# Designs tried in a protein design chat: VH-VL binders against q0atu2. Part 212

Target 1, 119 residues: q0atu2
Amino acid sequence: MLDKKARIRTSREYRNVFEKGKRLSGRFLIIYYVENALDNNRFGFITNKKIGMAVIRNRIKRQLRAIVREYQGQVKNKHDIVLVARAGIGKSSFEGMEKDYIAIMKKAGLFARNANKID

## First folded at step 8 (VH-VL)

Design yc51 (framework fv_ivicentamab_arm2)
Fold by ESMFold2-Fast, scan of step 8:
Structure yc51 (fold): chain C 119 residues (1-119), chain A 119 residues (1-119), chain B 110 residues (1-110)
Amino acid sequence: as target 1 above (119 residues)
Amino acid sequence: EVQLVESGGGLVQPGGSLRLSCAASGFTVSDNYMNWVRQAPGKGLEWVSIIYRRGSTDYASWAKGRFTISRDNSKNTLYLQMNSLRAEDTAVYYCAREYGSWEYGFDYWGQGTLVTVSS
Amino acid sequence: AYDMTQSPSTLSASVGDRVTITCQASQSIDSWLAWYQQKPGKAPKLLIHKASSLESGVPSRFKGSGSGTEFTLTISSLQPDDFATYYCQQYDSYSGEAYTFGGGTKVEIK
């Protein structure tokens, strides 16, 4: 679980990221991201019906939160980042999602290229 | 139409410094990931450094602290500042473009510039 | 960090031969592997990205295959223009070096 301070929770906050942020697409994920005026990063997660049934969507969301939490220390501070799962993500393994997340974050300049796991 | 031209190589004493340049034409360096790769005489290819679209950088572990990658967007030019040079840094240095996404590899390379570190 | 082991280091072949070069990663790199061709005194040229995707302008006799830890580059009918050194490159290292090249395979005239 991510701390509540590190989560985007309101529709207004999501809308701000979509309207003002940059967009990058990976194989299984799309990220929208914008710098914030806070002292920490915040993450949002969107899994829509195209992914599959509620059981699949809830598994994906849980796995994405776990991945984000594991690499939280590698993310440049003061960003709001929304992860949107693409339809094909339901067939991906945890490792497949993790690889895509790291690749997108590095491409966005939000990660060091040699991202390390949190210990 | 895409072209990369390196310059700045030459003979330098151990402990010395050199700044390499890579002039780009036919595309904008800030729209791409840009890399430096070197090759010692008769040896294989070795990655040196990357600068991402937003200007974040990463380095090979042996290059960290001695080499600095940078760019000048107004001149559309990539740079590699090399300090504390050693005999084992003797190599042809190439700049290379990583176009668009991670999956494309290094699609364009410069002709290379020879750096010789010798007493 | 990922080790990339390329074999053979050299091979001698004749025009028309089928040539196979192997690249092995110490850890799974999925399909994040590129192949390059380098001629003496020249910069490397990208042949294949993402293990099997042929670059524009590269002859169809070049084929990349594999995933995970084992990859191959095959030249189905070697031409005079193909005598060169070939390198594989991983770009899937999340915990180490961003890119690692194999040691190279020199394809020589028999």
Scores: ipSAE 0.007, ipTM 0.544, lowest interface PAE 11.3, mean pLDDT 84

Design yc52 (framework fv_ivicentamab_arm2)
Fold by ESMFold2-Fast, scan of step 8:
Structure yc52 (fold): chain C 119 residues (1-119), chain A 119 residues (1-119), chain B 110 residues (1-110)
Amino acid sequence: as target 1 above (119 residues)
Amino acid sequence: EVQLVESGGGLVQPGGSLRLSCAASGFTVSDNYMNWVRQAPGKGLEWVSIIYRRGSTDYASWAKGRFTISRDNSKNTLYLQMNSLRAEDTAVYYCAREYGSWEYPFDYWGQGTLVTVSS
Amino acid sequence: AYDMTQSPSTLSASVGDRVTITCQASQSIDSWLAWYQQKPGKAPKLLIHKASSLESGVPSRFKGSGSGTEFTLTISSLQPDDFATYYCQQYDSYSGEAYTFGGGTKVEIK
């Protein structure tokens, strides 16, 4: 799980990202993202009923949180980012979702160089 | 010190098979995306295949079904299995690292190994 | 998929010259473009990532610019070590062919 302070929790916070943020679509994911005035990144997750039954939506949401958590150190600081699962995501593997997440974040310019990992 | 050393190239007849190896030192292959790139004599660079951190793979359209990228984490070695070889597969084959910060392309390359497909 | 068109294929230049190499993508790749240098008998070496970010140890005479579909590599004052073949590469993950390279530009001594 992501740390509590790294999660978008209120409807007002989600609305702010949707109204003021930029939008990019991937194969299985859409992201909405906006720079925040905090000292950290925050992530929100939306899985609509179009994806499938509650058990599928809950699995997808858990897997997306795991993916975001794994790559959180690569994300440029001070952003609110909402991931919206597209209808087709239910047919995707974990690897497919991970690949799409990396691709869309890279395209958005939201991944930063890790200065501590030079070689 | 990061090093990549390819081996396994040689002369093979059309329709034959060959397995290339790429031994890595100074870093762990499973922490990075690993690629194969080829270059026909006197020609340009052509991407062949990638293996991602979790083991999912992608291929150039012409390589699908004939070439298989893999790795052995215990040996810290990348492989390219090439089947149904054709004269146009004659090239120097390079392995290349895509560093852990997702915004980087191929930051280290091996020396290359020559594959010649001829009767 | 993304076609990468690089021009010119070959250019002749003298030490001290300013040389420019162009790379055109058939679709927008934002700034996900790299430049590589390859000397005869050697593997390629990364010079620039994300269109304009110079790699550590690469001389400041190398400069990358552009975004979207048009990109340029400039060498402001060509040195003897710069006679090589240069390749651009898109690494926009949405491409149907990941990591498409341009055809290369051979910079030859006059």
Scores: ipSAE 0.007, ipTM 0.609, lowest interface PAE 10.1, mean pLDDT 85

Design yc53 (framework fv_ivicentamab_arm2)
Fold by ESMFold2-Fast, scan of step 8:
Structure yc53 (fold): chain C 119 residues (1-119), chain A 119 residues (1-119), chain B 110 residues (1-110)
Amino acid sequence: as target 1 above (119 residues)
Amino acid sequence: EVQLVESGGGLVQPGGSLRLSCAASGFTVSDNYMNWVRQAPGKGLEWVSIIYRRGSTDYASWAKGRFTISRDNSKNTLYLQMNSLRAEDTAVYYCAREYGSWEYFFDYWGQGTLVTVSS
Amino acid sequence: AYDMTQSPSTLSASVGDRVTITCQASQSIDSWLAWYQQKPGKAPKLLIHKASSLESGVPSRFKGSGSGTEFTLTISSLQPDDFATYYCQQYDSYSGEAYTFGGGTKVEIK
């Protein structure tokens, strides 16, 4: 689980990331990201109704949080990052989402070290 | 030296089934992301399916429900089970290895095996 | 979904010629593009990744360039071994089916 300090909580904070941040699209995910003035990273998660029923959206959110938590140590510090699930993510496997997350984060320059060297 | 050798292709009637094999040498399939890619006669390349390092699988939308990718780690062999075959499934089927954990391109390919779906 | 368009579909050339193949993406893919060579009856072989990074063992006459939506593969002095079909493939951001290849460019002898 991600602790409260690592979560984007308010609509105002989400709007800041969307308005000032950079956007990068992956196969199943879009990220919006911006450097923050805090001591830590914060993550937000958005799943829209086009993905499917609440059961599917809740599964996706839970799986994305697990992925983010697992790779938290590789992310460059002091960033607010919002993950938006794309249409079609409901058809992906857990490892498909994980691979997409790694690819997006590396392409965005947000991973400081090689993700292949997972501890 | 990396080698991939496909087998199991042949002539099959519409609605029939075939299982393709891909024997790998020079590396371990379970340490890699393995794919099937097909090519209809005189046409371009089309992705079919992937099996990830921990065994999750994903499919092209048109293949889901009809095709199943799997592997046998003890034999270092990749499989594609194809059911409910149609004339448009006629193609050379290649197994292919992805370059790395976040790279969605193929560094090694097998020679392919021809599947012909015809009466 | 991304479209990858290659031009020309067929190209006739002589040994020693400079050959240029173009690949166009419907949306920006930065530099996340690979090039493959396929000889008749054979599997594709990786030539270039990240638009311009030449694979080990690939002759220096092959050069990839471009970024964003327009990419080129150039063969500076065509050799007999180079008569083949060439494919580009994007690996930036692909929704839906996963992987997108160009339609191919066949380089044949005049």
Scores: ipSAE 0.515, ipTM 0.823, lowest interface PAE 1.9, mean pLDDT 88

Design yc54 (framework fv_ivicentamab_arm2)
Fold by ESMFold2-Fast, scan of step 8:
Structure yc54 (fold): chain C 119 residues (1-119), chain A 119 residues (1-119), chain B 110 residues (1-110)
Amino acid sequence: as target 1 above (119 residues)
Amino acid sequence: EVQLVESGGGLVQPGGSLRLSCAASGFTVSDNYMNWVRQAPGKGLEWVSIIYRRGSTDYASWAKGRFTISRDNSKNTLYLQMNSLRAEDTAVYYCAREYGSWEYYFDVWGQGTLVTVSS
Amino acid sequence: AYDMTQSPSTLSASVGDRVTITCQASQSIDSWLAWYQQKPGKAPKLLIHKASSLESGVPSRFKGSGSGTEFTLTISSLQPDDFATYYCQQYDSYSGEAYTFGGGTKVEIK
């Protein structure tokens, strides 16, 4: 599970990322991201009804949190990042979601080292 | 020397099944993201399926439910099981290795195996 | 949208000619584009990745350029081995499909 300090929790904080942040789309994910004034990264997660029923949306959220937690050491410090799941994500495997996350974070320049070639 | 060699293509009736094989040498399939890509006679390239390093699989929307990608690590061989074949599945089928872990492009291709679906 | 449009579909050229092939994305894909060469009866071969990065062993007469929505493959002095079909492929998918290829450009002898 992600530490409480690493989570975007309030509507105000989400709005800040959407209004001031950059946007980058991947295959199954969209990220919005902005540098923060904190000592750590914070992550937010959005799953819309277009993805499917609550059971599917809850599974996707859980899987995305697990992926983010696994790779949080790779992420450049001091960023607020919101992950928005696209409609097609429910059809993806876990590794497909993971690969898309790594790809989009690499393309955004948010990974400090090569996450995929870890020993 | 890195090589991929496909086999198992042939003539099959509509509604029939066929299993393709792709033997790898010079590298280990389970250490890579492996794909099937097809090309109808005189047409362009179309992605079919992927198997990831930990064994998750994903498919093109039109292939889901009819095609199954798998591997046998002991034989270092990739497979594509094709069921409920249609005339529009007629194509040369290539197995292909993805470069790296997040880039979604192909650095090594086999020579292909022709599948003809005809009555 | 995420369509890849390649032009021309066919071009005729002579040895020594400068050949230019264009690939258009329906939306920005930054530099996330690869080029492949396919000779008759053979598998595609990777030439270029990240729009302009030449693969090892590929002759320097091949050059990729562009970013965003318009990309170009240039062969500065066409050789006999270069008569082939060329494909672009985006790998910055917005559509939910990661592997979108252009329709191909056949380079024929004039």
Scores: ipSAE 0.671, ipTM 0.845, lowest interface PAE 0.9, mean pLDDT 89

Design yc55 (framework fv_ivicentamab_arm2)
Fold by ESMFold2-Fast, scan of step 8:
Structure yc55 (fold): chain C 119 residues (1-119), chain A 119 residues (1-119), chain B 110 residues (1-110)
Amino acid sequence: as target 1 above (119 residues)
Amino acid sequence: EVQLVESGGGLVQPGGSLRLSCAASGFTVSDNYMNWVRQAPGKGLEWVSIIYRRGSTDYASWAKGRFTISRDNSKNTLYLQMNSLRAEDTAVYYCAREYGSWEYYFDYWGQGTLVTVSS
Amino acid sequence: AYDMTQSPSTLSASVGDRVTITCQASESIDSWLAWYQQKPGKAPKLLIHKASSLESGVPSRFKGSGSGTEFTLTISSLQPDDFATYYCQQYDSYSGEAYTFGGGTKVEIK
């Protein structure tokens, strides 16, 4: 689990990221991201019916939260980031999702240069 | 310094099985993302499968269920088990190392091993 | 699925010629493109990554350029060692397949 202060919690907060944020697609993930006025990062997670049944969607959400938690120290501060799972993510391995997350975050310029090594 | 040497190719009948090997030297397979890429005679390159650093695996959609990628860390060797082979699987099979932790391009390739599926 | 289209499929050239090979993506891939050289009977060799970043040990006559959907590989003065097939590969991951290769361009002696 991520700490409550690191989670995007309300529909209004999700809407703000979608409307004002930048979008970047990866192999299994789409991120929407925007700088916030807080002193910390917040993450949101969306899995829709195209991914599969509830048991699969819940597994994906848990795995994405675990990945985000592992790499949270490497994310540039003061961002709201929403991860949207693409169709097909349910067939990906855990490390396939992890690699896609790292790739998309680096391409977005959201990983700090002086953060601990991620490989 | 870095070297990849494939072996195990040969002639096999449709429906048969074959196991390919890729012996690595100059680096540790388990510290890298390792792939199989194939090339049908006179045709282009086609990605087959990946094994990640922690041992997760992913496959091209057409390979899933028939092909299994694995490794033996004590031998620093990558494998591809191919089952239910079809004529269209005829190709030179290359093992290839990915650069870094988030890029999807290949910095080193083996010499390839020819698999011919024919009746 | 992303299509990667290379042109021409075959190109005849002489030593000293300037050779240009084009790679087109069906959708924007930013700069996430690599170029490989494959000599007959041998494995592909990485030449360029991120559209324009030359790999160590690759001669400076090779140059990659482009972004978005159109990319080029240029060999400013073709050498005997350069007669080979060249492949582009996208690695932007948008279609769910991260390893899409172009069809190849064979550079053969005139």
Scores: ipSAE 0.690, ipTM 0.856, lowest interface PAE 1.1, mean pLDDT 89

Design yc56 (framework fv_ivicentamab_arm2)
Fold by ESMFold2-Fast, scan of step 8:
Structure yc56 (fold): chain C 119 residues (1-119), chain A 119 residues (1-119), chain B 110 residues (1-110)
Amino acid sequence: as target 1 above (119 residues)
Amino acid sequence: EVQLVESGGGLVQPGGSLRLSCAASGFTVSDNYMNWVRQAPGKGLEWVSIIYRRGSTDYASWAKGRFTISRDNSKNTLYLQMNSLRAEDTAVYYCAREYGSWEYYFDYWGQGTLVTVSS
Amino acid sequence: AYDMTQSPSTLSASVGDRVTITCQASQDIDSWLAWYQQKPGKAPKLLIHKASSLESGVPSRFKGSGSGTEFTLTISSLQPDDFATYYCQQYDSYSGEAYTFGGGTKVEIK
């Protein structure tokens, strides 16, 4: 689980990211992202009915939160980032999903591959 | 020195099965992302499958359900189990290692093993 | 899905020639592209990663350039050892079939 301060929780906060943010698509994920005025990053997660039944959507949401938590130290500070799961994500492996996250974060310019090895 | 040696290729009839092996030396397969890549005679390179460091696996859409990638850590060997083989599966099959933890290019390749599917 | 298109598919050249091979991606891949050389009957060999970073032991006559959607591999003075097929590969994302290769460019003796 992510700390409460690292989570986008309200509809108004999600709307701000969608309206002002940039969009980037990967194979299994779409991210929307915008710089914030805080000292930390915040993440939101959206899993819709196109993915499958509630059991699958809940599993995907848990897995995405775990991935984001693991790599939070590599993300450039002061961003609000919303992850939207695409149809088909339910058939990906956990590490495949993780790889897609890293790839799209690199393309967005938000992510350094080797940051975790420096501290 | 890093070395990858494939074996197990041969002639097989349509609908048949074959298991390929890739013996690794100079490094540990479980510390790396390992892949199978194939090349039909006179054609280009086509990715088949990956096994990640923690053992998750992913496949090209056409390979899923017919091909299974695995490894034996005690033998430092990668495998590709191929079932329900078709004429269009005829190719040289290479095992290939990815450079680093988040680099998605192949730094070492085996010599390849030829699979011919024909009656 | 990402498509990788190489041109030309076949190129005839003489020793000493400057050879240029182009690779086009259907979507922006930044600089996440590798080049491989494959000699007849042999496995591919990594030449260049991140569009322009030459691998250790690869001769300086090989040069990669480009970013975004258009990439070039140049051999400044072709040697007999360079007659081979060259492949580009994007490694930005899983949007295609995990790893997308170009169709290859065969460099033949004129």
Scores: ipSAE 0.535, ipTM 0.785, lowest interface PAE 1.3, mean pLDDT 87

Design yc57 (framework fv_ivicentamab_arm2)
Fold by ESMFold2-Fast, scan of step 8:
Structure yc57 (fold): chain C 119 residues (1-119), chain A 119 residues (1-119), chain B 110 residues (1-110)
Amino acid sequence: as target 1 above (119 residues)
Amino acid sequence: EVQLVESGGGLVQPGGSLRLSCAASGFTVSDNYMNWVRQAPGKGLEWVSIIYRRGSTDYASWAKGRFTISRDNSKNTLYLQMNSLRAEDTAVYYCAREYGSWEYYFDYWGQGTLVTVSS
Amino acid sequence: AYDMTQSPSTLSASVGDRVTITCQASQSIESWLAWYQQKPGKAPKLLIHKASSLESGVPSRFKGSGSGTEFTLTISSLQPDDFATYYCQQYDSYSGEAYTFGGGTKVEIK
């Protein structure tokens, strides 16, 4: 899992990202993102009931955290980023989710380090 | 020089099975996202399936449960196993390589192999 | 999710003509669109990605333009090798199926 300092923890912090951030939609994911005043990136994850049963939502959340962790070194520093899973994500493979994450982050201009490992 | 050569097409009766092959040269299949795309006679292009770099697979909704994409890394060859074939599966089947790691477009295609499902 | 509409479905042209093909998306796909050329009996060949980025080895007479919902492929001076069917493909990730193709435009000899 992600380090505690890299997690968005409070409803107020989530609200800030939704209200002030930019939005970009992917095939299975939506991201909301805003530059922060910290020295690090923070990530939030939202999986609602439209995805499916709790066991499916928990699997998706675990998989998204693993993907974010793997690519965290490539993300431009000083951003708060919230990932919202779309309804169809439950039918995607792990690599399908990973590819969508990479695509969205690149389209958002948020990948800055080790781009060669993913392209 | 990149080449993709499909084979295995032919005439098959409804309910039958067929396995298509796509032999790749000039690059390594396991380093890329590989796809099957089909084209019914006189019609447009329709995506069928993908196999990702680490072996995960995804399918068009109508193909799921009937079609299986796979590869043999030692032979640098992609496969599509098609079961429970229907008349509406009649098409030229192309294997296609996706560009890079995050974009959903195809930089190289094979010549295609014709599958005809008819009594 | 997206409907991709190409127009015209066919057009007749002579060598040296300027040819314009249009592709319209039912909702914005930003610049995430590719153009393919398909000659009779052959596989599609990638010409342009990201709406306007010409692929290596593709002649400079091919130009892509547009963003959002309206895109064009222009062939500034048609050559004999250009008689083919052209397809646009959206690859914006905001769709359930990421690989939606247009219906095609056949460019034929007058």
Scores: ipSAE 0.654, ipTM 0.840, lowest interface PAE 1.2, mean pLDDT 88

Design yc58 (framework fv_ivicentamab_arm2)
Fold by ESMFold2-Fast, scan of step 8:
Structure yc58 (fold): chain C 119 residues (1-119), chain A 119 residues (1-119), chain B 110 residues (1-110)
Amino acid sequence: as target 1 above (119 residues)
Amino acid sequence: EVQLVESGGGLVQPGGSLRLSCAASGFTVSDNYMNWVRQAPGKGLEWVSIIYRRGSTDYASWAKGRFTISRDNSKNTLYLQMNSLRAEDTAVYYCAREYGSWEYYFDYWGQGTLVTVSS
Amino acid sequence: AYDMTQSPSTLSASVGDRVTITCQASQSIYSWLAWYQQKPGKAPKLLIHKASSLESGVPSRFKGSGSGTEFTLTISSLQPDDFATYYCQQYDSYSGEAYTFGGGTKVEIK
């Protein structure tokens, strides 16, 4: 799981990312992202009812947090990033979600360019 | 050099089963994302399934529950177990390697193996 | 998943001709598109990735261009070895499937 300082927690902070941020869609994920004025990154997670039952949404949220935590060292500093799970994510494997996260973060220019960090 | 060689295709009756093999050389299957892609006679290409580096799998919606992708690391070989075959599964089946860790295109393909489902 | 439409379905050309194949996505896929060449009875071969990046060993007469929703594969001076079917593939799906191929364009002798 992520430390609380690395989490977007308030409605105001989520609104800031949605209003001022860029949006990029992947296979299973949508990210909204904006540079922040802090010295660290913060992540938010949204799993809506279209994904499925609470047990599925809770699994997805836990898996996304685990993926974000695993790759947090690759993310360019000073960003607020909100991950929104798409309806189809409940059918994907853990590595499918992981690959989609890596792909979308690289497409957004949010991952380090050094291939050795990700290989 | 990188090579992928499929085998195991043939004639099978509707409702039957068949297992395809894809022998890899010049690289290690478990270090790559491996896929099956099919092509019905005279038709276009259609993605079937993927197996990721750590062994997670994903499937096209129509393949889920009937087809199972797997690998044998000691033989450096990819498999596709096909059950409950239908006439519309008639196709040449290709194994294909994905480029890199986050891109969804194929850099190497095998020559294909023909599966004919007919009564 | 985005619909991928290739045009024309069939193209007749002579050696030395300039051939243009188009691929249209129903929504923007940025530059996340690959082109494959397939000869009768053979596997597809990767020609171009990221819309315009030519693969090693592929002749320079092949060029990919475009971004967003409209993409083009151009063969500047068609050679005998180029009579084949060409497929585009998007790899920036907004749905649960990332591997959407175009219907193919068959380039045949006039």
Scores: ipSAE 0.627, ipTM 0.842, lowest interface PAE 1.3, mean pLDDT 89

Design yc59 (framework fv_ivicentamab_arm2)
Fold by ESMFold2-Fast, scan of step 8:
Structure yc59 (fold): chain C 119 residues (1-119), chain A 119 residues (1-119), chain B 110 residues (1-110)
Amino acid sequence: as target 1 above (119 residues)
Amino acid sequence: EVQLVESGGGLVQPGGSLRLSCAASGFTVSDNYMNWVRQAPGKGLEWVSIIYRRGSTDYASWAKGRFTISRDNSKNTLYLQMNSLRAEDTAVYYCAREYGSWEYYFDYWGQGTLVTVSS
Amino acid sequence: AYDMTQSPSTLSASVGDRVTITCQASQSIDTWLAWYQQKPGKAPKLLIHKASSLESGVPSRFKGSGSGTEFTLTISSLQPDDFATYYCQQYDSYSGEAYTFGGGTKVEIK
């Protein structure tokens, strides 16, 4: 799971990302993202009723957090990023979701080979 | 060099089953995203299914529940099990390798195998 | 939902001609587009990825260009080997499908 400091927690913080951020769509995910004034990245996750039953939405949310955690080191520092699951994500495999996440983060310019490089 | 060779196509009655094979050489199928793509006679290309590196699978919505993609790593061979075949499944079936880990284009294709579903 | 529209569906050309094939996306796909060549009775072959990046071994007479919603494949001096059907494919899957192909353009002898 993601550390508490890496999570977007309040409605106000989510609204800031939606209001000021850029949007990019993938196959199963939409991301909204904006630079923050903090010393770390923060992630938010939205799964809505059109995805399916609560058990499916909870599985998707857990899997998205696992994917984000796995690739956290590759994300450019100081961003707030909200992942919104699209309709149909519940029919995707875990690796399909993972591939879509990598693709949209690459396309957004948010992945960097040396993001955590220290001199 | 990379080669993909399909086999297993033929004439089958509606409601019947066929298993297609795709023998790979010059690379390892389990290190790549492998796909089936079909083409009805005189028509365009249509994506069918993918198997990811760790063995997750995804399908076109019309293929889900009828088609199963799999592989045998010891034989370096990809399979497509097709059940409950319909006349509209008549097509040349190609196996195709995806480039890289996040891009959705095909760098190598097999020669194809013809499946004809007719009474 | 992306629609990929190729034009023309068929064109007649002579050896030595400059041939241009157009692919239009219903929504912006940036540069996330590939071009394939399919000769009669054979499998598709990748020519170009990321709209303009030529694959190794593909002749330099093939050129891809464009971004956003309009893309072109140009063959600067058509050779006998080039009579084939050409397909574009988007891989910026806004609508939830990653593998959307255009309808194809058949380049045939004039």
Scores: ipSAE 0.649, ipTM 0.837, lowest interface PAE 1.1, mean pLDDT 89

